# VH-VL binders against AP-3 complex subunit mu (apm3), part 11

Target 1, 249 residues: AP-3 complex subunit mu (apm3), of Schizosaccharomyces pombe (o94669r175to423)
Amino acid sequence: TNEFFIHVLERVSAVYQPNGKLAFGTVKSDMECKCQISGMPLLLLSLRPGTKLGNVRFHQSVNLKRWKQHPDQIEFIPPDGKFTLASFQTDFATQKSLPVVVEAKNKLDGRFEVRIRNTGKKSVENLKILITIPQALKSVTVTEGNYIFRASKYTHMEEGILEWSVKKLAWTSPALVLTGFLAPLKKDANSTEESSSYSKLEHLDLQYKLQGSTLHNFKVESLKMLNHPDKKSYKGVKHTIIAQNVSFR

## First folded at step 17 (VH-VL; from c80 with light chain D32Y)

Design c91
Fold by ESMFold2, fold request of step 21:
Structure c91 (fold): chain C 249 residues (1-249), chain A 121 residues (1-121), chain B 105 residues (1-105)
Amino acid sequence: as target 1 above (249 residues)
Amino acid sequence: EVQLVQSGAEVKKPGATVKISCKVSGYTFTDYYIHWVQQAPGKGLEWMGRINPHSGGTYYNQKFKDKATITADKSTDTAYMELSSLRSEDTAVYFCATEIGYFWRYAFDIWGQGTLVTVSS
Amino acid sequence: DIQMTQSPSSVSASVGDRVTITCKASQGIDSYVAWYQQKPGKAPKLLIYAASSLQSGVPSRFSGSGSGTDFTLTISSLQPEDFATYYCQQYEDYTFGGGTKVEIK
């Protein structure tokens, strides 16, 4: 097998404002490779013309002179097996939306509901929803997946993080739902007032994996073997988005 | 899809009572507060009180505590406000509104169309 | 009760003008302040929540700002449909400002 595989891994952090606008986002990317080409191949990886890689760090085998003259070309002699060819930053393209949409509501009497949907065309994997809980939980029900409550170990108030895990969220699925109930805050012994016993929930974070999608204009155009120009090699290119910290605040 | 539909205009004499309805559709009635707001002719908005439709628990603006009685009927998804001992200064448009509890959000999102109550001798 | 003092009480303006409306709270409050638009004979309509967040479907010419005691609604380029009365509201005890009528000059 004379093959070369490239896995472009995009790690995303984003903060969305309550109105749905992106407040801040970063995309940190790695080109992870696996070389199954025998000998000492001199490879030229060509990216979309005009591509500029931000804060790039290359594998030691990369010809930096070529890259400085042609920043969309990466010339290297790969080690055998797995290695990281480059690590870099790319612009967060706001027109390319993330596919997991959340609707989170506080209801009366300590009830709350979190609904999630996949608006993309590909399944979302390893979905984790993190909900900041400011007081004790009474109960939680989910339509799919598992949950765990990670209480703060240093507070008497039983606050913590509720983690909801879903292995797969298909694009054809109806919304998945978490329903929760808070335990009421302690009431004053002397109080007869109609004050609220429940704080509103305000923080939600997402983590997930999405195969076959990209958030930027980065593209691998070609891979050529310079020292054997007539010899073809197989190029396999895979893109994965890992949403590490997507917040709604 | 969410709607609050109020009962029609009322004309009353001083000393009478009136009961205004606010029917909810498009969400689960017991999930959110129903608020009531007064607007006297040519004047601004004034918050009167709220009800938890699940428990029936109420919280009133002190100005209206002896004037208004807010109730809810969860079998018909309808909130009510009764005004007692009507006087001419109670002539106003009365609105119901709901407060949907999205994270990081406090707002009266959806309003009823308003009910004019006219008190005249 | 927290008072919301809204000014001005009225504004005469032309299409295209920038209009600024202020609300001042009688004490410091969280930025849970809403702004509403009301046209004659109609129910109020939510424009801004959380002092600065634009409600879905509201044109981007509307914006809100402020914190503590001082809050502002701005209409960057007044349109014919914007002639209305505007109200602020705070959510610690639900009081409204007195309103600002924006009318054609």
Scores: ipSAE 0.429, ipTM 0.753, lowest interface PAE 2.4, mean pLDDT 85
Fold by OpenDDE, fold request of step 21:
Structure c91 (fold): chain C 249 residues (1-249), chain A 121 residues (1-121), chain B 105 residues (1-105)
Amino acid sequence: as target 1 above (249 residues)
Amino acid sequence: EVQLVQSGAEVKKPGATVKISCKVSGYTFTDYYIHWVQQAPGKGLEWMGRINPHSGGTYYNQKFKDKATITADKSTDTAYMELSSLRSEDTAVYFCATEIGYFWRYAFDIWGQGTLVTVSS
Amino acid sequence: DIQMTQSPSSVSASVGDRVTITCKASQGIDSYVAWYQQKPGKAPKLLIYAASSLQSGVPSRFSGSGSGTDFTLTISSLQPEDFATYYCQQYEDYTFGGGTKVEIK
């Protein structure tokens, strides 16, 4: 076979304000490649002109001299099979917004509600919502998907993380809702504290995958085999955004 | 839309009692705290206390614990604040406010228009 | 009780000016600080929550920052409608700052 595949993985870590404004974010990107070309191909990967790879780490096969002269061109002799051609980091602040939005509320009766929706035009996959639960959890209901409560292994076994999983959230789907109920705090019989029996939930994390999208508008213009210009080896570029730590706080 | 509508201005004599109301609309009354805030003429805001309309539980600023009594009527979605033993120093605008229970958020989101209480001999 | 020391008590500024208001907590607090704007004869209006989150509908010229004990409200370019009194508030015991009156120079 004479095939070369590129998969651009953008891993996003971000902190959002409750109003949806990005407070901080980073994108760690990997160009994962699969080379199925016989022999010793000399490849030239041309990126969109003006593309800048921040804090880039290249595979050892990359001609760094050429790259320094032409930052949008990566010349290399790929190894056989799978390898990471380049890894780089970019600031998420100037990038596209993430499609999943969340609204979460606490109620005085111990109820809390988390509403999520996909505001994008593509489905997100493997959506996980991690909710920090500060006290005993009484019950949970979800409109879709499944949930697991993991109690803390440390000081308070009643506290933990509620994980809400949705396999696929289509952009056409109505908002999904998780409703949970906290168990009231056990008050000492002698405590005259007029405080609420329920702690306020304050933290939520999102994890999901978005296929076919890029935050950086990363584009491969061409892949050429320099020592065999007559051979076509480019099979396309896949893009995946992985929201790995998207926190709301 | 969330709205808090307070009762009208009051004029009272020293030693009298006044009860002002705050009617809530736009959400389930029992879901969120209602707060009361005092603002004396030309002065800043001072938190007085809150009520949990669900439980009826109250929490007061120590300064106002003997002055103010906060109550709630679930049937009318109305919170009340009663001020007893009125003195000239109690002359102020009193605001009610709601604290929506958003995650990661503590704020008085919506305020009433205020109620002026004037205490004069 | 947590005290919120707000400064300055008043500031004279012109349209277009950058205005910064500071609140200092008497002890370390969680970042649950809110900022309010109040115009004469009106109820306070929420501007910022969680120290730095802009309330919906509030112009982007308003911003909040801070953590621990020091919090700031900034108006990047003062507009005519921004002449008002501003208050910070912490939510451990709901204490307000003393207020800052922003007046026209």
Scores: ipSAE 0.776, ipTM 0.904, lowest interface PAE 0.5, mean pLDDT 92
Fold by ESMFold2, look of step 18:
Structure c91 (fold): chain C 249 residues (1-249), chain A 121 residues (1-121), chain B 105 residues (1-105)
Amino acid sequence: as target 1 above (249 residues)
Amino acid sequence: EVQLVQSGAEVKKPGATVKISCKVSGYTFTDYYIHWVQQAPGKGLEWMGRINPHSGGTYYNQKFKDKATITADKSTDTAYMELSSLRSEDTAVYFCATEIGYFWRYAFDIWGQGTLVTVSS
Amino acid sequence: DIQMTQSPSSVSASVGDRVTITCKASQGIDSYVAWYQQKPGKAPKLLIYAASSLQSGVPSRFSGSGSGTDFTLTISSLQPEDFATYYCQQYEDYTFGGGTKVEIK
């Protein structure tokens, strides 16, 4: 078929401030390739001029001498089939944002609600929402997906992490909702202050996969076959964001 | 739209009692705290207390503990604050405000328009 | 009670000026601070929560910073609608700062 596929995977860990502004984030990226070009092609992958790959590690077939002279060009002889061409780190592009929005509220009767929406134009896959629960959990309902509560033995089995899993959140989907009810803490019989009955929930983490989007201004410009310049081959480039941990603190 | 609508201005003589209302709309009344805040003429804001409309439980600033009584009526979605033994220094605008229970937020999100209480001889 | 000492008590400024207002807590309060804007005859309006998070609809010329005991509200380029009184508030026991009146110079 004389084809070469490049899948850029951006693995993201981020902490957002409550206003939705990025406080901290890292992107660890891999160029995963699949070579379906016959023979022993000598390939030159050109990136956007001026691109620099942080802490890069290359496949053993890469001509490191050429890369050191031209850091936006990667010359290599690919193995047949699947391989990792490069692993590297990049920073967030300031104009790009993650599409998953969360609204999470405590109620005074011990109920809490977590609403999650996809504001982008691509489906979010393998969504997992982790909610820190500081006291006994009475019940949970979800509009979609499954949940599991993993109690902590450190605090006598009553506290823990509530994990809510959703296979797909389409951009056209209505908001998904988890509703939980805390069991009240024991309070002084003489107290009129209810604040000792329910702690405020403050912690929530997300994990998910997002196809067809990038957080970095990285771009593959071209792929050329140097040892057969008269031959043409198809190149396909895909980008996927894997949000490993996105938290709101 | 969340809205807190307060009762109108009051003029009282020293020693009288006044009861200010705060009608809530746009959310379930029992879900969130209602707070009360005093602002004397030309002065800053001073927190007075809060009520849990679900339980009726209250928590007061010590300065106002013996001056103010905060209550809530679930049937009318209305919180009240009664001020007793009024003195001239109780002349102020009184605000109600709600604290929406967002995981990451501690703030008075929505405020009533204020109620002026004037205590004059 | 945790006291919030707000400085300055007033600022005279022109449109376009950068204005900085500070609050100092009498003990550590992490990031549990809100900032409010109040215009004469109106209720306060929430600007910033959690020390640095902008409320929805608040212009980006407003920013907040700080943690622990020292907190700052900054208006990067003062606009005519920004002449008002500003208050900080801490959430351990809800005390407000004394206020800062921002006036036309």
Scores: ipSAE 0.588, ipTM 0.827, lowest interface PAE 1.1, mean pLDDT 86
Fold by OpenDDE, look of step 17:
Structure c91 (fold): chain C 249 residues (1-249), chain A 121 residues (1-121), chain B 105 residues (1-105)
Amino acid sequence: as target 1 above (249 residues)
Amino acid sequence: EVQLVQSGAEVKKPGATVKISCKVSGYTFTDYYIHWVQQAPGKGLEWMGRINPHSGGTYYNQKFKDKATITADKSTDTAYMELSSLRSEDTAVYFCATEIGYFWRYAFDIWGQGTLVTVSS
Amino acid sequence: DIQMTQSPSSVSASVGDRVTITCKASQGIDSYVAWYQQKPGKAPKLLIYAASSLQSGVPSRFSGSGSGTDFTLTISSLQPEDFATYYCQQYEDYTFGGGTKVEIK
């Protein structure tokens, strides 16, 4: 069996502003490969013309001289089995949106609501919503999935993290909803400002996995065996997006 | 549909007191702040104050602290603004407004139709 | 108190024109700025929230930009129904700008 598989993993970290605009974002990508080709094949991986790999780190088998001359071509002699061919970083600033939308509401009586929607055309897997809240959480309800509250010990405000987990969010699914209730804040007698009697949610983080999509339209055009041009090798390319730290502030 | 419906126009003499109402419908009255905004004839908008209908807590523009008293009645889903010691300068349209927005939406997204208060001798 | 300086106070424009209104805050207010449209005898209508987010139902010819202290409302192509007075507002102390009247040239 002469087969070569490529799995492109794109790990995204991003911060969104209150207006929903991307403030900052990075994508760290790995090209994980599996080689099942007999002998010592000399392979040429051709990427979409114009592809630029930023801050790229290559496997030791890669011909760097050729790559410097042809940045969209990677020549290498693969080892047997699994290996990482290349790791690179790109800017996420050019991206408009991620497929998971989060909406949150704070109410004056201490109730809060978080809604998540899949606006894409593919299902999202292993979705986690991390909600930073004061430790004084009274109740939580979810339409789907599970939740865990973890208290954090920090100096100014005892903050806790409410983790909402959903195994799968189908693109056809209606919005999922988490509701909670916060305990009232102790009234500072000296505060002249009408302070909300309750803490407000201010920070949300998302984690999820999206199969079969690419953020930067990364595309492998071809894989050729240079020393055996007549030998047919099977090429399989898989794409996965992993949202690691997508923050809403 | 969310609506804020205000009471009708008022004509008062100098020194009098007027109380304007703002009835809320279409959402839970206690969930969001109610704001009041003044607009003198031919002039701009000026924020007067707000009330937390849940707690009854109020916050005022210092300019209106001694002029306006904002209250809320949970039983009728109605907010009120009372203006005391009326002067000709208090002649204006008064609006109530609310902010029902999401987490990052801080704006007056729903307004009453306005109430004209005329102070004349 | 945070002051919002809005400019210009008035602008004469024709249908199809690009109109730009600016507001400058006396201090940094992140993106907590809203823009309103008001027609005579009517309540203000929310156009833009969070500096750049378009309110539902508002035409796409309206856009907002800015962060910190400088904010801008833009009408890309003025329509007959757009002749009105526009106000910016900061949401920390709820101060409004002085308003900009968009008039027919």
Scores: ipSAE 0.654, ipTM 0.828, lowest interface PAE 0.8, mean pLDDT 91

